# Miniprotein binders against q56419, part 146

Target 1, 326 residues: q56419
Amino acid sequence: MEGRTLEEVQEEVFKRHGVLVPKKELEDLAKALEEAGLLLTEKVEARLKEEEEKLKRERPMRLAGLSYPEGEREARAFLEAFRASYPGEGEEARVLLMPHLEPSRVPEVYGAALAALEKTPPPERIYLVGVAHRPLKEKAAALPVPFQTPFGPALPDLPALQALDALLPFELFNTPLAFREEHSLELPLFFLKGRFPEARVLPLLVARRSPELGEALKVVLRDFPGLLVLAVDLSHVGPRFGDTPLTRTLAEEARRRDLGFLERLAEGEPEAALAFLGANPTRIDGVEVVASLLPLLRERKGKVLAHRLDLEAPTLSAVGAGTLVL
Short names: E, the ipSAE of ESMFold2; O, the ipSAE of OpenDDE; V2, 0.75 times the mean of E and O plus 0.25 times the DockQ between their complexes.

## First folded at step 12 (miniprotein)

Design c_24
Fold by ESMFold2-Fast, scan of step 12:
Structure c_24 (fold): chain B 326 residues (1-326), chain A 108 residues (1-108)
Amino acid sequence: as target 1 above (326 residues)
Amino acid sequence: GDLIERLEELAEEVIRYLKEHGEEELAREIEEQIKDIIEALKSGDTESAIEILTELAETIARVLHRLGAPEELVQKVAWLIYRVARALGMSPEQIYEIAKRFARAIER
C-alpha cells in the first residue's frame, strides 16, 4: 500500500495476470489487508489463483438477472420476444456472424440471428468465436469446461478442442481468467443454447490476428463439423471510444462502413472486407476475429439479415451491430 | 510416475463404470490393455504404449456411448486420455487422431 496507488496495483495485476480487477474489489481488499497488515498485490494474486481453480470445473453465469433472465421459463419467453422483434424468416447458416452487444439495445439484430438459427439444422457442435476483452497469454484461447446458462450447462466439445490444440503452435488452454467475465461469449451463448440445447461448444477468444487459428479450424471443421459463430460488434464511434462526437453525417458513414464490410463478407471476399475497413478506418472489435478466420470465410456467399447503429445520446456515441449468414 | 498414476485413474473410472453396468468381460479387456500400456512404458517401449492407447481410446469411447454413460464421465475420460497422450510425448498428429476417433465414437 505504501507508495502505491490502487491504480498502480490494478495495472500490476493486469500486467502479470491479464485481469482487470474492479477498483471496488481492490478497495475492499485494501481495507482487509490494512486490518491484516499484508501486501495488496500478494492477496490479489492469491484470490486470482482461487478463481482460476474454480474455472477448471465450470464457468458460472455472470450476466444472469442483468442482461437475460435467470430462470429457464423466463429465459425462454425472453428468446421468443427477441425472435418476435425481427419480422423476417431468416436463412440457414453454415457460418453466423452475430453481435455481443447488450441484447436489449439491438433486439431486432438478435432476432435476426434467432431467425437464422431457426432455419439451421441442429449442429453436433458450435464453434463460438468471441473477442478477448482482457489480455491473453497467446493470440487465442479456449476454456474447456461447462458454461452455465439458464437452459442448463453448455458442455465443451473436449475431443474437438483437443484436436484444435494439437494443431496450434501455442497452448490453447492458456488464460482461464480471461473467461471469468467475457460477454462476447456469454451473451451469444445464451441465444445459441436456447436454440440448440444439445450442441456441444468450443468457446474461443481471439486477442490478436492468428492465421494459424484459421488454418487449424479449417482442418478441425472438416473432421468435427459444426456451426461456426463469429460473435463480433461493428463500428464503435464517438467520444466514449476516443473519437469525435457523433453527427448525422458520421452516423451515416458508420452505417455505410458496417454494411460495406458485411456485404463484402457476404460475397465471400473477407480480404476485400478487411481492405475496405483499412481504406475507411474505424474501430471494429471483430477485425482480429475475421482476419484470423480468413480460410473459413473465403468463397462462402451469404446474406446480411439485419444491421443497426445503436445510438447512445448522452455520450454522442454509437455501436454497430449486425447479423450475417454465410 | 505421474503418467502411470493418470493411467491408473483412467482404469479406475472406466472399469468401475463397466462393472456397475454388467460389462465384466469388457472391463477385464480394458484393464488388461491399460496394464499392457503400463508394462510397455516400464520397459521403455513408448511406441507400443502409443499404439495401444490409440486403439483403447476409441474402444472406451464406443463402449461408454453404447451404454449411455453420463456426459460428465465421457468428458472426464476424454480429458484423462488427452493428459496421458501428452505425457507420453505423442506428436500433434497422433493426438489429433485419438481425438478424432474418440469424437466419432460419441457422435449423436
Scores: ipSAE 0.744, ipTM 0.904, lowest interface PAE 1.2, mean pLDDT 89

Design c_25
Fold by ESMFold2-Fast, scan of step 12:
Structure c_25 (fold): chain B 326 residues (1-326), chain A 108 residues (1-108)
Amino acid sequence: as target 1 above (326 residues)
Amino acid sequence: GDLIERLEELAEEVIRYLKEHGEEELAREIEEQIKDIIEALKSGDTESAIEILTELAETIARVLHRLGAPEELVQKVAWLIYKVARALGMSPEQIYEIAKRFARAIER
């Protein structure tokens, strides 16, 4: 029993409604509310354990029917429409930076990524590095199970994941539940699986900068060659992200910040890219991914294929997105 | 106990698939190699167990790839081998080497 005394509550009800509620009824109500809270907690815990067990076998689609079509035929047409939204030609990628925000918001940016994938020979495996939107027990994590897509399951590269785990000072397979609802992997994977249906995948999440992950990946990529994909969004500006309402000046600053960051990565200077962001790098969720993967990005030159600052007028906010090939 | 269970699971998956595809002699050879690993472990010869497992992992990968085994089965076998290697207390270098040899055997 905590809070106002039962006598105080009883008196207030009598004064306002002319009803004297017996103390026992108030006690019974308080107990019922506490018991209901415990039962809800128990049901939530049971559901999470159930979900965790399912994730040991496969990762089901979460955004099918919402961000992309459920059926393979419809999904294929959807992917082709995105490719058509980008009027340029791609370039071969050894490293691809692409967004993970809602595709319909920046179709030409995803189209640019598809153009690059068209010019890229099919890889044996894809190292797909996304951003953790839920807490991880370690700085990074992976989930070694098939990820369902409308194009069939994207199969994990278990030997490469096991090799990576062996080189890390922490358990790589440490937070399965963080993968249950993770659009930074699911949305890029839709496009990657559509283009490279036979490629195996290493689905990786970064929560905090992990130089040890970058060093380990440099070793693993030598013996298990593949396409490295950084699935990151750029500037987050406005009230939705704890910032002031978007103005024309702030939008121009965000565009300049995004492009300056991408152009320095394209010059093979990832440390300079991070330094360019200055005192507020946390406004770009890709910072932790780039900081972790420095050994893989140094001296690798390339080209920015597309950039867009998506304006969310109702919230006076914006999110930046870009496609970069290295 | 757990380690022996994982080795038995590995044996069941591989041997069942091989027998279903007419590779009865190879199934017997793999069964004998797994028994050799178990015998080495019972005698405290972990080093021999590790050596046999490393060679067996590559052999299994190569055979499954040659027979066109479903990727789901290849994944399951790779995972079981990894679990056995971890339970054996293999070093990071040894686990990395097994993974590398397995991956080379199943390349497209």
Scores: ipSAE 0.706, ipTM 0.887, lowest interface PAE 1.4, mean pLDDT 89

Design c_26
Fold by ESMFold2-Fast, scan of step 12:
Order: C-alpha cells, then structure tokens, then sequence
Structure c_26 (fold): chain B 326 residues (1-326), chain A 108 residues (1-108)
C-alpha cells in the first residue's frame, strides 16, 4: 500500500481543480476515512465471530447447485452417472485416496472411487482427511458438527474425535472458520455420504505435517475402526499455479510423478513415495497429509484404480487426480 | 461457573428426554448423580467427581441407545460430557476411556 502526504493531496487538488483545501479539512477527512476503515474492520470481525458460533452447530453446504445438485433425487442421479463413467470394478478399501478436484473435470476418477466404495463393507465411521486451504492455528484441525449434504447430514463421530483430541499435544478443534468453505472435505463427502449414508465422519484438515496426528490416529483406529480416506489432488502445473506454461513434456513429467507417487504408496512404502517427489519436484497438495499419516500407510499394499491429468487449455495448466485403494 | 452450567445443561437434556419416555425413576437417579458431582466439586473432591462422571457417562449412553434416542441428542450429550471432563482437568487417558466406553454403549 502507498500513502500520500496531506501536502501532496493538497497540491494535487489545487493543480487539478484550482482550489486550495485547508490542511485541517484534509486532516478531518483522513480521520473520517480511518474511522470508517476501523468500523468496517469491527463489522467484519463481528460477522466472522457470528459465523464461527454458527459453525459450532452445523456446517452448511457451500457448493450445492454448483459442483453437485442440491436436491436429493438429482444428487442420486448425478452420483450414479459418475459411477457409470468408470467401466471397471473396484476393490475393497481399508484406505482410499481420492481427489477433491471439481468432479466434472475428472468423472472417471470419482467413478473409480465409487466402484471401490461399492466393494467396501459399510464402515461404522469414516476418517476423512483433507487439505487446509486456509490457515489453521495448529498443524491439523477438526470440526465436530454435522456436515450438510443432499443426502442428509453427515454426523460427526464425537467419541472418536474426543479420543483423538485427548491423544494430541494440541487442541484438535482449533479453527472452525477454516471449515466454512473447504472443498477438500465437501466434495469427497458428497460421494461418501451417498454410498454410506449411516457412517459417522471425522472431518480432518492437515495444513502442515503432523507426525503426532498419524501416531494418535493409529491408536484411535484400533479402538474405533473405520475407513480412512485421504482426499488429495496430485500434480499442479502451469501458470495458474505459478509455473511455466504447460508443454507436452511437462505434462508427461507430471503424469510420471503422479503415478510414481501412487505406485510407491500402493507398495506400502510411503517414505519412498515422499522421497520420489523430493527428487522430482511438484505441487502435490497431499504431501503433508501423507507425511502426517505414515504409520497408517506403511506395509499396506494396494492398487491404483485410475489416474488423470486434467488440462486447462486456456491457462496452459493442469491438475492431476487419482484413485488408490490400500 | 462454566463447569456447573455444563453439568446443569447435561442434566436438563437427559432428564427431559427420559421423562418424555416414561423413565421418571431413572431421571431422578441421574439427576441425583449429577448433583453428587456438583457437591463433590464444591467440597474439593475432584477425584470423586471424576469417578461419578465416568460411570454416569456409560449409563447415559446405554439408556439413550436402549430408548432409541435421536442421533442429534446422543451427540449433544456426548459433547456435554466431554466438555465437563475437560473442565474437570481429567487426564488424556481418562478422557480417552470415557469416549471409548460411550462409543461402545451406542455402537450400532
């Protein structure tokens, strides 16, 4: 932000309009503008506090009518269409990696996730781990309230969330406002709730690697068994993400990085998956999630069901998405 | 303060539901146990308060499950018990044990 002195403002007005504004009038105007700015800040803070209080009761839909249909009947047809877009059969999942990218861009990838969920016995609870797109007070957070969906509210597993909080060296329920608009939870949850309407959910966000989260989750999953879902997107390449324009060579490199990462996870070698990315730099937002959950991913073998690098031709950019079952 | 208010809110929610379902005697017993927790706290006997809360949590969960209470009520009660446990300064192990016992009692 650039500031102008009262002298400079006075000079400019005189040059442009031939009137000399007294310094006192300019000072009074500056004070009035500062006071208006303070009042706007106070109003914004009051509104955010009010929204934070409402989030203690429930988390409303934000993407209904945009990324998925608002009505239950239309939502069911939408989900069935995504399943139909994937011609294969799924495999049972104990751990599912799926995207949180706009579903219409990668329908086959979400279809593969749905196929895996069809082969998976209904879990008592789902540990849904997404990526924080807004700052958190701690490395990770959860919101222990019902999340609205077109299929009805996805209810929190409060005892399991409370058990998890008890084992962590920080407060788990630390940043409610980060959940107000969070597509990395909302979009996967739409599909998970449609398939498992009775399952309770632990909605978790990771901002930075937290080994203590993975250690605590390993203990909690023993006593509160459920489906672990990592809702992460893969490579982010091109100018939209601060990189050079996408070429065919860079797109092929991104595909190889995505698949190399997923294949190492499928071999039960998450440290090798992370090391592979370190040698082949990329913007995979799931890195911090995988690094946090190492104890839950080691020695679990599985299969990559689908992968796609979705091209945004107008921006010469692309985002990778995949479905992995462990 | 806040702890007493949370205990009173817990009592109100559970007792109202039990009375609405004809469990007048059980409602009186639970109300008395909550009063015992409050009395223990006022006398500085936090250890007794913790013991009573731990037993009460499982009893409430089992009864609400038996009566087919709405999931929203079960969740609210679980949260109130958790808030009380934290305010009492219970250890991570004690809070974990309460959560585990409550979950077991309401398991589908």
Amino acid sequence: as target 1 above (326 residues)
Amino acid sequence: GDLIERLEELAEEVIRYLKEHGEEELAREIEEQIKDIIEALKSGDTESAIEILTELAETIARVLHRLGAPEELVQKVAWLIYMVARALGMSPEQIYEIAKRFARAIER
Scores: ipSAE 0.381, ipTM 0.779, lowest interface PAE 3.7, mean pLDDT 87

Design c_27
Fold by ESMFold2-Fast, scan of step 12:
Structure c_27 (fold): chain B 326 residues (1-326), chain A 108 residues (1-108)
Amino acid sequence: as target 1 above (326 residues)
Amino acid sequence: GDLIERLEELAEEVIRYLKEHGEEELAREIEEQIKDIIEALKSGDTESAIEILTELAETIARVLHRLGAPEELVQKVAWLIYQVARALGMSPEQIYEIAKRFARAIER
């Protein structure tokens, strides 16, 4: 507690360990240590090292009991309810784009993803590509450990991950702490594991545009066939995201942007999809994922199954979500 | 981790499991091949060590899969082989080849 602000501690940890520790977590630690007169930075670093060591063995559930049920039976019923929320039959996917925002906000969109998975033969492995919500040491990362789910652990495909690592100009197994709390992997994985309980998984995070990842994945997918899943949300609009309050006009603009993006991907034209977004690509968190995976998305035609723009009324903000099969 | 130490750990894990499942002859053969890798490394013959490891990785994966070995053991073995390959300074192409052969052996 030696005159350092929480912001300074957060910045120092990020600079040294590449992890952005939430202010609430730092506040809770500071309060606990205040009476003892202990050095907050030293204690935070010790705790982060301990958590990093635990992540070498497994990735525990963080959202069980909050975003989905903890028990297997209740989780099965929950998944069935989401499927029932989508009236269509889906289509077979070689590539699936699905959301990663809170499922209860867009149940029909997750239902459409489940419908597509019903029509898809069980893959040997799933390449699950999410968006890093915390800084990574490299442009992308993977965590090669079992991810716990209510349906049992989703096992890593270690040979496929090792093959991918071998082709990359950086160490793929970096920044394990970025996976400690990562809903862009955990939420899609719940649905994927429920549908394909025997499939191994490659849990991948993209923080920045990595063409080398897309080129490497194209090679790996040829020799290690599997289902490619892009777990990305679409438009982020309104004050919560540094923009003006949502109006009917801005909501229609966001819907048109989302659909124009998805429709161009469905035509096998990912460069055209990126160009369509124009000067504000950061408003869709999937932009860096799509830009990284261009070689896997070109000339692959498909269909948009669902789209919704979910309104966050208290902040006059919204997040777009969609399901696309390719 | 010492490269020789990782090879010895790999041998211990695999041979113990094979002996517990009645594969005495195969355990002996794998033990001999790992000793051949260690001997090649001590004599500076890294090329022979790499060749033996590549064939051995596929053999171990196939046998563990045939015997229905626990997933935890399969993953530990895959990781040990990967760490040995990296410590040997194997090229990206050689590491990729080992991974591909291992994956093929444990397909469902």
Scores: ipSAE 0.734, ipTM 0.904, lowest interface PAE 1.3, mean pLDDT 89

Design c_28 (at its last look DockQ between E and O 0.79; V2 from the best seeds 0.75)
Fold by ESMFold2, look of step 13:
Structure c_28 (fold): chain B 326 residues (1-326), chain A 108 residues (1-108)
Amino acid sequence: as target 1 above (326 residues)
Amino acid sequence: GDLIERLEELAEEVIRYLKEHGEEELAREIEEQIKDIIEALKSGDTESAIEILTELAETIARVLHRLGAPEELVQKVAWLIYWVARALGMSPEQIYEIAKRFARAIER
């Protein structure tokens, strides 16, 4: 009740409706309402605990049949179609930047990633670093469980993950629910697992820049060598992202920011790439990952293989995607 | 309390696997080492248990590799070692080194 005593409520009901409701009936009603509210809270909490317990055993496919085929044969044909969308040759990658945008929107950008993987010796493990779209308890997180794919489970590299966790000033294995629908890991993983079926994976998310993550990964990568993948998108412009409707000028600025960022990364100059973006006016979502991983990006030169700023006509918005090998 | 129960359950799975695959002597040795580690956790006298765990981690990784153990079991063992290492109060550097030794052994 809104600060009223039961006697006051009883009196008001009598004044308005001519019925004297016994105080006990009002007390019983108030208790029933409180219990119903507590029951709803308990049901939500129980469902969240159930989902969290499932994620402690495995991370199931969420996008099969939506973003990629669920059957293995169809999934392999899907990979080949994406590779064919990029007619060029790749370069060997020790670090690969690739998108997590819906694959059908930027087929040649994913094709360029596949072309790079063709030139890359099969790694023992893949450090897959995505962007958290749900809040994390810490600046970064990992989910150390098998991620299901049409090509079989992508197994975690537990010793490398445990070594990483040991070096961080926070618990790396946090926020399992943030992984449940996280496409920034699932979409790139489909392509990576399809090409490197034997590689183990370190599935990592960054919510906020963490210099500690980069320093720890620098140490871990020396003893646990593998392929580093930055699974990030570039500019986000237009009303869906808080801008006015997309104009030619805004689209041109987004392209310039995307390419300038990628080109400076390709020169081994990640600090210059971040400085080039300033306040990040086109909302490149790769900045938090790059800012976390500076020790791993310095002095590594490479090549931009592909870029697209993809238009979302119904929302008058656009998202940039690119492929960079270092 | 709950950690020791989980350690016992995971250890029993590992010991059963070793016995099923002809490693009865090693299974007995590992069971004794795990009992020593559990006793150290209960008593708070952890220094010798840290040494036992470090050598156990490398030894069991080598045996699981030799036996061609399923990756799921290897991962359960990696978790067992990690939880025990943390419960023994090992430093970040010590835990990192165990993880590295385990990885090297399972890859050989």
Scores: ipSAE 0.711, ipTM 0.884, lowest interface PAE 1.1, mean pLDDT 90
Fold by OpenDDE base, look of step 13:
Structure c_28 (fold): chain B 326 residues (1-326), chain A 108 residues (1-108)
Amino acid sequence: as target 1 above (326 residues)
Amino acid sequence: GDLIERLEELAEEVIRYLKEHGEEELAREIEEQIKDIIEALKSGDTESAIEILTELAETIARVLHRLGAPEELVQKVAWLIYWVARALGMSPEQIYEIAKRFARAIER
């Protein structure tokens, strides 16, 4: 039996279904298939089809009990602790930039987001724009289903999603499997749902800059008002990202780029923020999101509430996170 | 076939809820309008189908909101309407208008 490598199977599944299955899931499946003597490809396809069918109904929690508590009571205590980690007061947000990094790494940055949300009147809907860490069929995508949280399901705003789709030159409802494990939506959504339990959500992912998305959203936001949330991380530096181990010089450069980016956004100059990054040598995660949302960020003045460059000691790498209100 | 099935699903969801809440007359009216859409489709009168659907969508939204329908049901109904609208080949402007009217009808 000429055993296809897990990588070959992953590539085949990606080519056929446009979904990158995590290697670990493929490994677990491969083990199960080795035990069952089944053709790896057919079972993988069947499982992916089953997962896709499930995602037509709901997006289950993937990080409950790992990144945040599964139980509602414990989840509320978690929110309170994160809010307490930020000593400042927030400001009312019409646009909120917040991280999607593991919450335990940057608690005060999430605390700053919570502080801003405390000063924000409950929105009818939240436009939650995350980063696609997996390939999308289109530049951007939405998943029009309930997202499970410890606070109950975050329900989609289907009328607003429909309006957005209508104004886009591509199918917005694409690549549902990209949402299955996407933490850039799940982690921010925990905090957002906890603060605004009645808000509907538009879960959006950006893989590549889409000016069309920003122009469409500008129109939609006029008729469907709500809170815009950019769930983005900042610099990614160190060995995990192809650099040498974190040094003072590398950390200073990452901070300079992060803060310089956020400050220009706070001044209402998103084009200047992008220009400041140039080739983005420190790999600011949110570049494609910001580049897509330029029409919504222009001329809005705001404030940087928090920033952190967090060291991952085992890999000597660091990730930047920030909270900005506009 | 798929379009008719979705219209029937829309009818079942809305009519069931309305009957459970004592709105039997309105349930019959909505059922009749959905039948009219189906007949318009069978006759090839897509324009009439679009017109009926547009008015029906807003009516359903208003009634569900007035009755305090669960948000899950409201969103499910919105999705079904959207799917039907797309299947009918409605223009972006027409879809946008339905969505806008629906959202206004369910505004809190």
Scores: ipSAE 0.751, ipTM 0.894, lowest interface PAE 0.5, mean pLDDT 91
Fold by ESMFold2-Fast, scan of step 12:
Structure c_28 (fold): chain B 326 residues (1-326), chain A 108 residues (1-108)
Amino acid sequence: as target 1 above (326 residues)
Amino acid sequence: GDLIERLEELAEEVIRYLKEHGEEELAREIEEQIKDIIEALKSGDTESAIEILTELAETIARVLHRLGAPEELVQKVAWLIYWVARALGMSPEQIYEIAKRFARAIER
C-alpha cells in the first residue's frame, strides 16, 4: 500500500459511508497487512525450499493407503487381485502404454499391463514417461532420486539419466517440485516395481511436445537398453473436463477415438495416430508424450490388450484407459 | 574451487571405502590418478584431465561393483564424477561416454 492508495481508500469510505477514517488508522492497517503478507511469503518460500531439499534425496509415497496399500504384503495381494481381473494372457513388451488413472477404476486395464509384464524379460532399467500435471521450467524433466514404493525404493538409473541430460539442449533435472505430487509416475511405478523389483528407473515427465527428448531417448536406449513405459490416460469427456454432459453418443465417440488412436500406434504409425485425433482439442492427456517419443514408436508393431471408458456417473463424465504393447 | 573440492570429495569417498575393504593398492592408484587430474588442471592441461577422468570413472565403477558397495556410495560417486565432468567443460559426447562406461561397469 502507498500513501496515494490510502488517501483513495479514505475518500471512498467517506463517499460511501460518510465516515472519515483517520489516515493513521489506515496506515496502521496497511502496515499490519504488509507485515502479515511478508510473514506468509517468507513461510511459503521456506516451506517450498524445504520440500525441494527433501526431493533432492528421495521421492516419498503420496498415495500409499489411498490408491494402493502401504504395507508390502498387502501391496503384493493387491497386485495379484489386479492381475486376476484380466482373464487374458499378456504379450511381451519392448514398449508398454499403460494408464495412470486411479487403478481401482480400471482394474482390468492394469491387469492387462501386469499380464504383459509377466511375459516380458526383466529389464535392466525402465524409462517411465508420465504427464506433468504441474508446470515445468522446460518441456520435460526428470527427478534422479529413489522413488519410495511399498516394495522398497525404485532406484534411479543415474548413468542413463546423466547420459540423457548430456544429449538434451536443456537441463533435464529441472523443476523437482513438479514431482512432489505426480500420480502419472507414482501409480504406474507401483505396478512396475512390484513386477520388476531389481529394475532401475528413469522417471520422466513431459509437459509439452519435446522432439529433442525423443531423439535423445532413441540414442540412449540403444546404449542403455530397457523397457519404455508411456503412462498416459486416454479420452477425458464430460463437464469435469469442460465438455457437455456424457451421452451414449459421446461415450461411443470417445471409445472410437481411444481405440483408433491405440490401433494406429499398434501398427507402428504414431503420426497417423496423432492425425486420427484431428484438429479437435485433444482430450487424450498422453498426446504430448506420444508426440515427443515419435522416433521410439515408429515401425514398432504390437497389440491393444485392453481398453475401458470409465464412467463417473455423478459428474456425467468419463476417462479412457488402455494397455498397449509394442 | 568447486571442481577441485569435488575431486577431493571423490577421492575421500572412494579411498576410504577401498581401504576399509582391503584394497590398499587400488586406493593408492586411484589417489594418484586424482592427483594427476588436479595437477593437469593446475598446469592448464584440461585435455589430459579429461582423459584421466574418463578412464578413472570406469575403474572406480568396476571396483565398487566388484566389492558390492552400498547404493548410496555408488550414487554419490556417480554424481561427483558427473559434476566434475560438467565443471571441466566436457562436451555432451564426452559426458555421454563417461556415463556409458560407468553404467556398463555396474550392470547386473
Scores: ipSAE 0.795, ipTM 0.923, lowest interface PAE 1.0, mean pLDDT 89
ESMFold2 (binder alone), look of step 13: mean pLDDT 80; pTM 0.754

Design c_29
Fold by ESMFold2-Fast, scan of step 12:
Structure c_29 (fold): chain B 326 residues (1-326), chain A 108 residues (1-108)
Amino acid sequence: as target 1 above (326 residues)
Amino acid sequence: GDLIERLEELAEEVIRYLKEHGEEELAREIEEQIKDIIEALKSGDTESAIEILTELAETIARVLHRLGAPEELVQKVAWLIYEVARALGMSPEQIYEIAKRFARAIER
């Protein structure tokens, strides 16, 4: 009945079922539906407020038993299997770019990230920057609570988070509910916590380009040194992403754009990496994160360790993933 | 009101832990500094309250770290300190300074 008059509803019922429903009964039904809708809205709002309150204490696992094992022993074996999927040696990272898509789809890419982490001395803290898949009240947000993992809780770096918040022109802890279900943080965190169990974490989400975040992080990282992790996926092509079915030409274009983007970042030229993509026609979701973190990426040279364009055959779509150390 | 309640909660958490670990003298010193903050606030001397809180935050962090306090306690104490700092109306620069001093004190 949304957008329909009572007379139109009465006419439709008569046409389909040969029954004339009295206008007063339709009015009573419309009132009951409106009242039920208000009660449902009230219940949903109460539920969301309850979930937000729970997020003040901890962020529970959402993908355990689906994307990674629940038990610590099984999780450890799973992580070691991913490392074994990458035959190369790692490189020490001060900045690590790694994916956040389903790990089983690109095991060698996550394996390359693990190889880099093995060469990296344990950091005091990890700045984990993911991509918001739900709206944020501001351009970026953080959640200052323990994130549960099979390896135990990843504890927040409260002093560093408060220092960051103090430098920003907006409230950093602005959208707790956006963190309730956020795989761009949960999936990389599984690997990071497995490798660096003692490291505190700053779980950060970027929704839109925030140069203020990059400038603040440059200051905070000087006084609160740690490992910077950009948890981003690369090209998204095919019908699942509002595009044409994947062709060899489109797949080659996606790989070219992914690698050109990563290679320019590896040369310490993040502005050149963004310019190379232009209008971002293959939808690299790392663009907003890189654009936010420019001051941290300039003049920092490194190496692309792995890249893959993962084919999702049922949808004729693909997602790019890569590992870059700087 | 809420600010004094937070200061009292901070005192209770830290002093209980220190006494349980034989640090009776440090427990008294911290209790006295928290009382000094409360007295400064009651007299309208917010500037002195801020100065005492800044020094106290670093002292608490160092003592808890030295005694090997559980990370959950360290985090709870840090959060209470920041709740107090915000309630005091501390500037971004002042909050940043507290955070930096606290972080250095608990380095691993």
Scores: ipSAE 0.727, ipTM 0.892, lowest interface PAE 1.4, mean pLDDT 89

Design c_3
Fold by ESMFold2-Fast, scan of step 12:
Order: structure tokens, then sequence, then C-alpha cells
Structure c_3 (fold): chain B 326 residues (1-326), chain A 108 residues (1-108)
């Protein structure tokens, strides 16, 4: 009916079906549809409000029994199996870049991250920066509640989160629903909580480049020292990501792109890492996180511990994953 | 308003906990400081209210830490102090300083 009068609708029905619908019946139907639409919207809004209220108390596990075991004993065995999948030794991390894709797809990459955590002194807090897979009201967000894990709840560092919020030009605690189903935080957190059970966390999501977040985090990290974790995946190639089917050549290009990016970060040159990707078209999901955290990544030299391009055979697509310590 | 309600909630939570743990003198001291914040606000002296809140935040954190207060209470108190600070129109630097002093005092 948009762009049509009731009279035009009535005439169209008469011409097409030979019946004259009284104008009042069309008005009553239009009103009923509008009322039904409003009631449906109100019902959806009520459900969303209920979910938001639940998230004010805690963030429940969503991937337990799917991506990792629900029970603590089984979760511990699972974590140790991933560590065993990486034959190398780690290096101490002040900044850790690790993946957030399904762990079973790249066990040696998560194993390398675990190896680095073994060499790292237990931090008082972990700044866990993931990628928003749902829209945020602002460029970044945090959820200041306990995150449930098989190893017990990962408690928020409220003073550090409040300090961070105070320095930002936007409300940090702006989109709680975005955290309800967010694997870029939940999957790394499983491994981090398993290794550092006493550490508090700052669960942060980046949706778009936020230089102000990096600037504020540099200040906060000085007064609230902790481990910075960038939970990001690398190249996304193939039809699943709107690209051509994966070939040997495209796979080698993706691997070279991933490693070139990581190597420049390892040299303490995050601007060069971003420029490298800009010169070579890419679908690395960590770009917005790295671009936001530039002040924290400059002049920090480190090492790439692991890299893998994991093939999704059914879709002829692949996702890159890596572990970098700085 | 909302600000006074948050200050009253802060007083109720902290004073109840302190009295339950035999700290009647500290409970009285904190009650008086919160009363002083409310009176400063009523008289339009926001500057004094901010100064008292900043000192009070550190004092509360030290006492809760010393008494081994449960996490839920420490978290609730931290949020109440933060909400009050924002409602007072404190600058980013002032709110940051409160958070830093609170964190140092709890030493957890």
Amino acid sequence: as target 1 above (326 residues)
Amino acid sequence: GDLIERLEELAEEVIRYLKEHGEEELAREIEEQIKDIIEALKSGDTESAIEILTELAETIARVLHRLGAPEWLVQKVAWLIYDVARALGMSPEQIYEIAKRFARAIER
C-alpha cells in the first residue's frame, strides 16, 4: 500500500477479482496489521531488554560442549592436548596475538599461544581485544561482568575498565547484546583463563578503527599493567568470503600476506604492516584492531611462533591463523 | 535525585558491612563523609563534594580490602562510586584518578 490510496487498492481488487471490498474493511485491516506489527516489535524489544538485563550480571558460556568441553577436568585435558600439538617452546609475551577461529582447525597455533603463556609471568589483568561480529553503537565496546568458563568465572577488572571509559570520547559499555554470542572473546578467553586463573580481564571489542581506544589503552596500561591480547584471525580467502575458489597460487599469496603482516608487527612496525596490506588487497579481520592499537605496538620487537592457513574443503576457502609475541 | 539515591545506596551497603564486622567507628566516619557530600551538593558546592568523594573512595577500598569483603560487594561499591562521579560531572582525569586510587587501595 505504500504509494497507493485505499481507493486505488479497492479498485485494483475489483478489477482483478470482481469483488468490491468496503473501504472500512480495508481501513480495519490496515489498522490491525499496524497494531500487530507494533505488538510484535514491542515483544521483540521486551525480549532484548530481558537479555540485556541478564548480561548486567554475567556472560554465560555459549560454545561449551561445542568448541571446548564444559567440565573443568575435560577442559584441562583439552587445553593440555592443544599445548602438546605445538612442539616448540614459547617466548615471554607483553603483547600476544592469537586467533579466535575454531581451535580444532588450528591446534598447533593455539598450542604456540599456550607455549608463550607458559613463558609469561602471570599478569594481574588481561586486556583481551577481539573483533565485533555484530554491530556496535560505537567503534568499540566492553562488557564489565564475569565471563563464565569451565575454569570458573573470569572476573572483570572494574577499576581499569572505568579508568579506560573515563578517557574515551564515547560510552565504553555501549552494546551489551554484542557480547552475548562473541567467539572472538570466548575462545581465546578459554585458553587464557586456563593458564592464568587469577587474572582479571578487560573484554574489549573493536568494530571499526578507533585511534582514541589505543591512545587511552596506552595510558591505562601504564597505571594498570597487564597482558595485551589481540584475538584476531588473518587472511579470509575463497567463495565463503566473496572471493574466487582457493588455488595453490591464491593459498601461497594468502600465506605470504599473513606472514608479511606478522613479520612487520614483529619488527615493531605496525604502520608498515597496515601499509603492506593496503598495497596488497586483503581480508584480514585484525586490520581494525591493529589500526586501533598502534601506540601499543610501535617499537615492540618479537617473534612469529606459528602460522597456518586452514582449508575449508567444502567451500574451497581458507582462514589464516597465527601466534605472535611482542 | 538519582545522584542522592546512589549516594544513599553506597552508604547503606558500606555501613551495613562495616557494622556487621565490628567497625562501628569507621561506619560512623564514612556515614559522616557521605552526609558531607550530600550537604555540599545541597549548598551548590560541587567542588567540595568531588574532593570528599575522591578521599572516600580510597578509604572505602582500603577498609573493604582489609576486611576481605566479597567480590560482589567490591564490584557494587566500585560501580556506585563511578556512577556518583559521573553524575557529579567530574572530568575524565578526575574519574581516572578515583579509579586508580581505588585499584591501588584494594591491591587485589
Scores: ipSAE 0.604, ipTM 0.869, lowest interface PAE 2.0, mean pLDDT 88

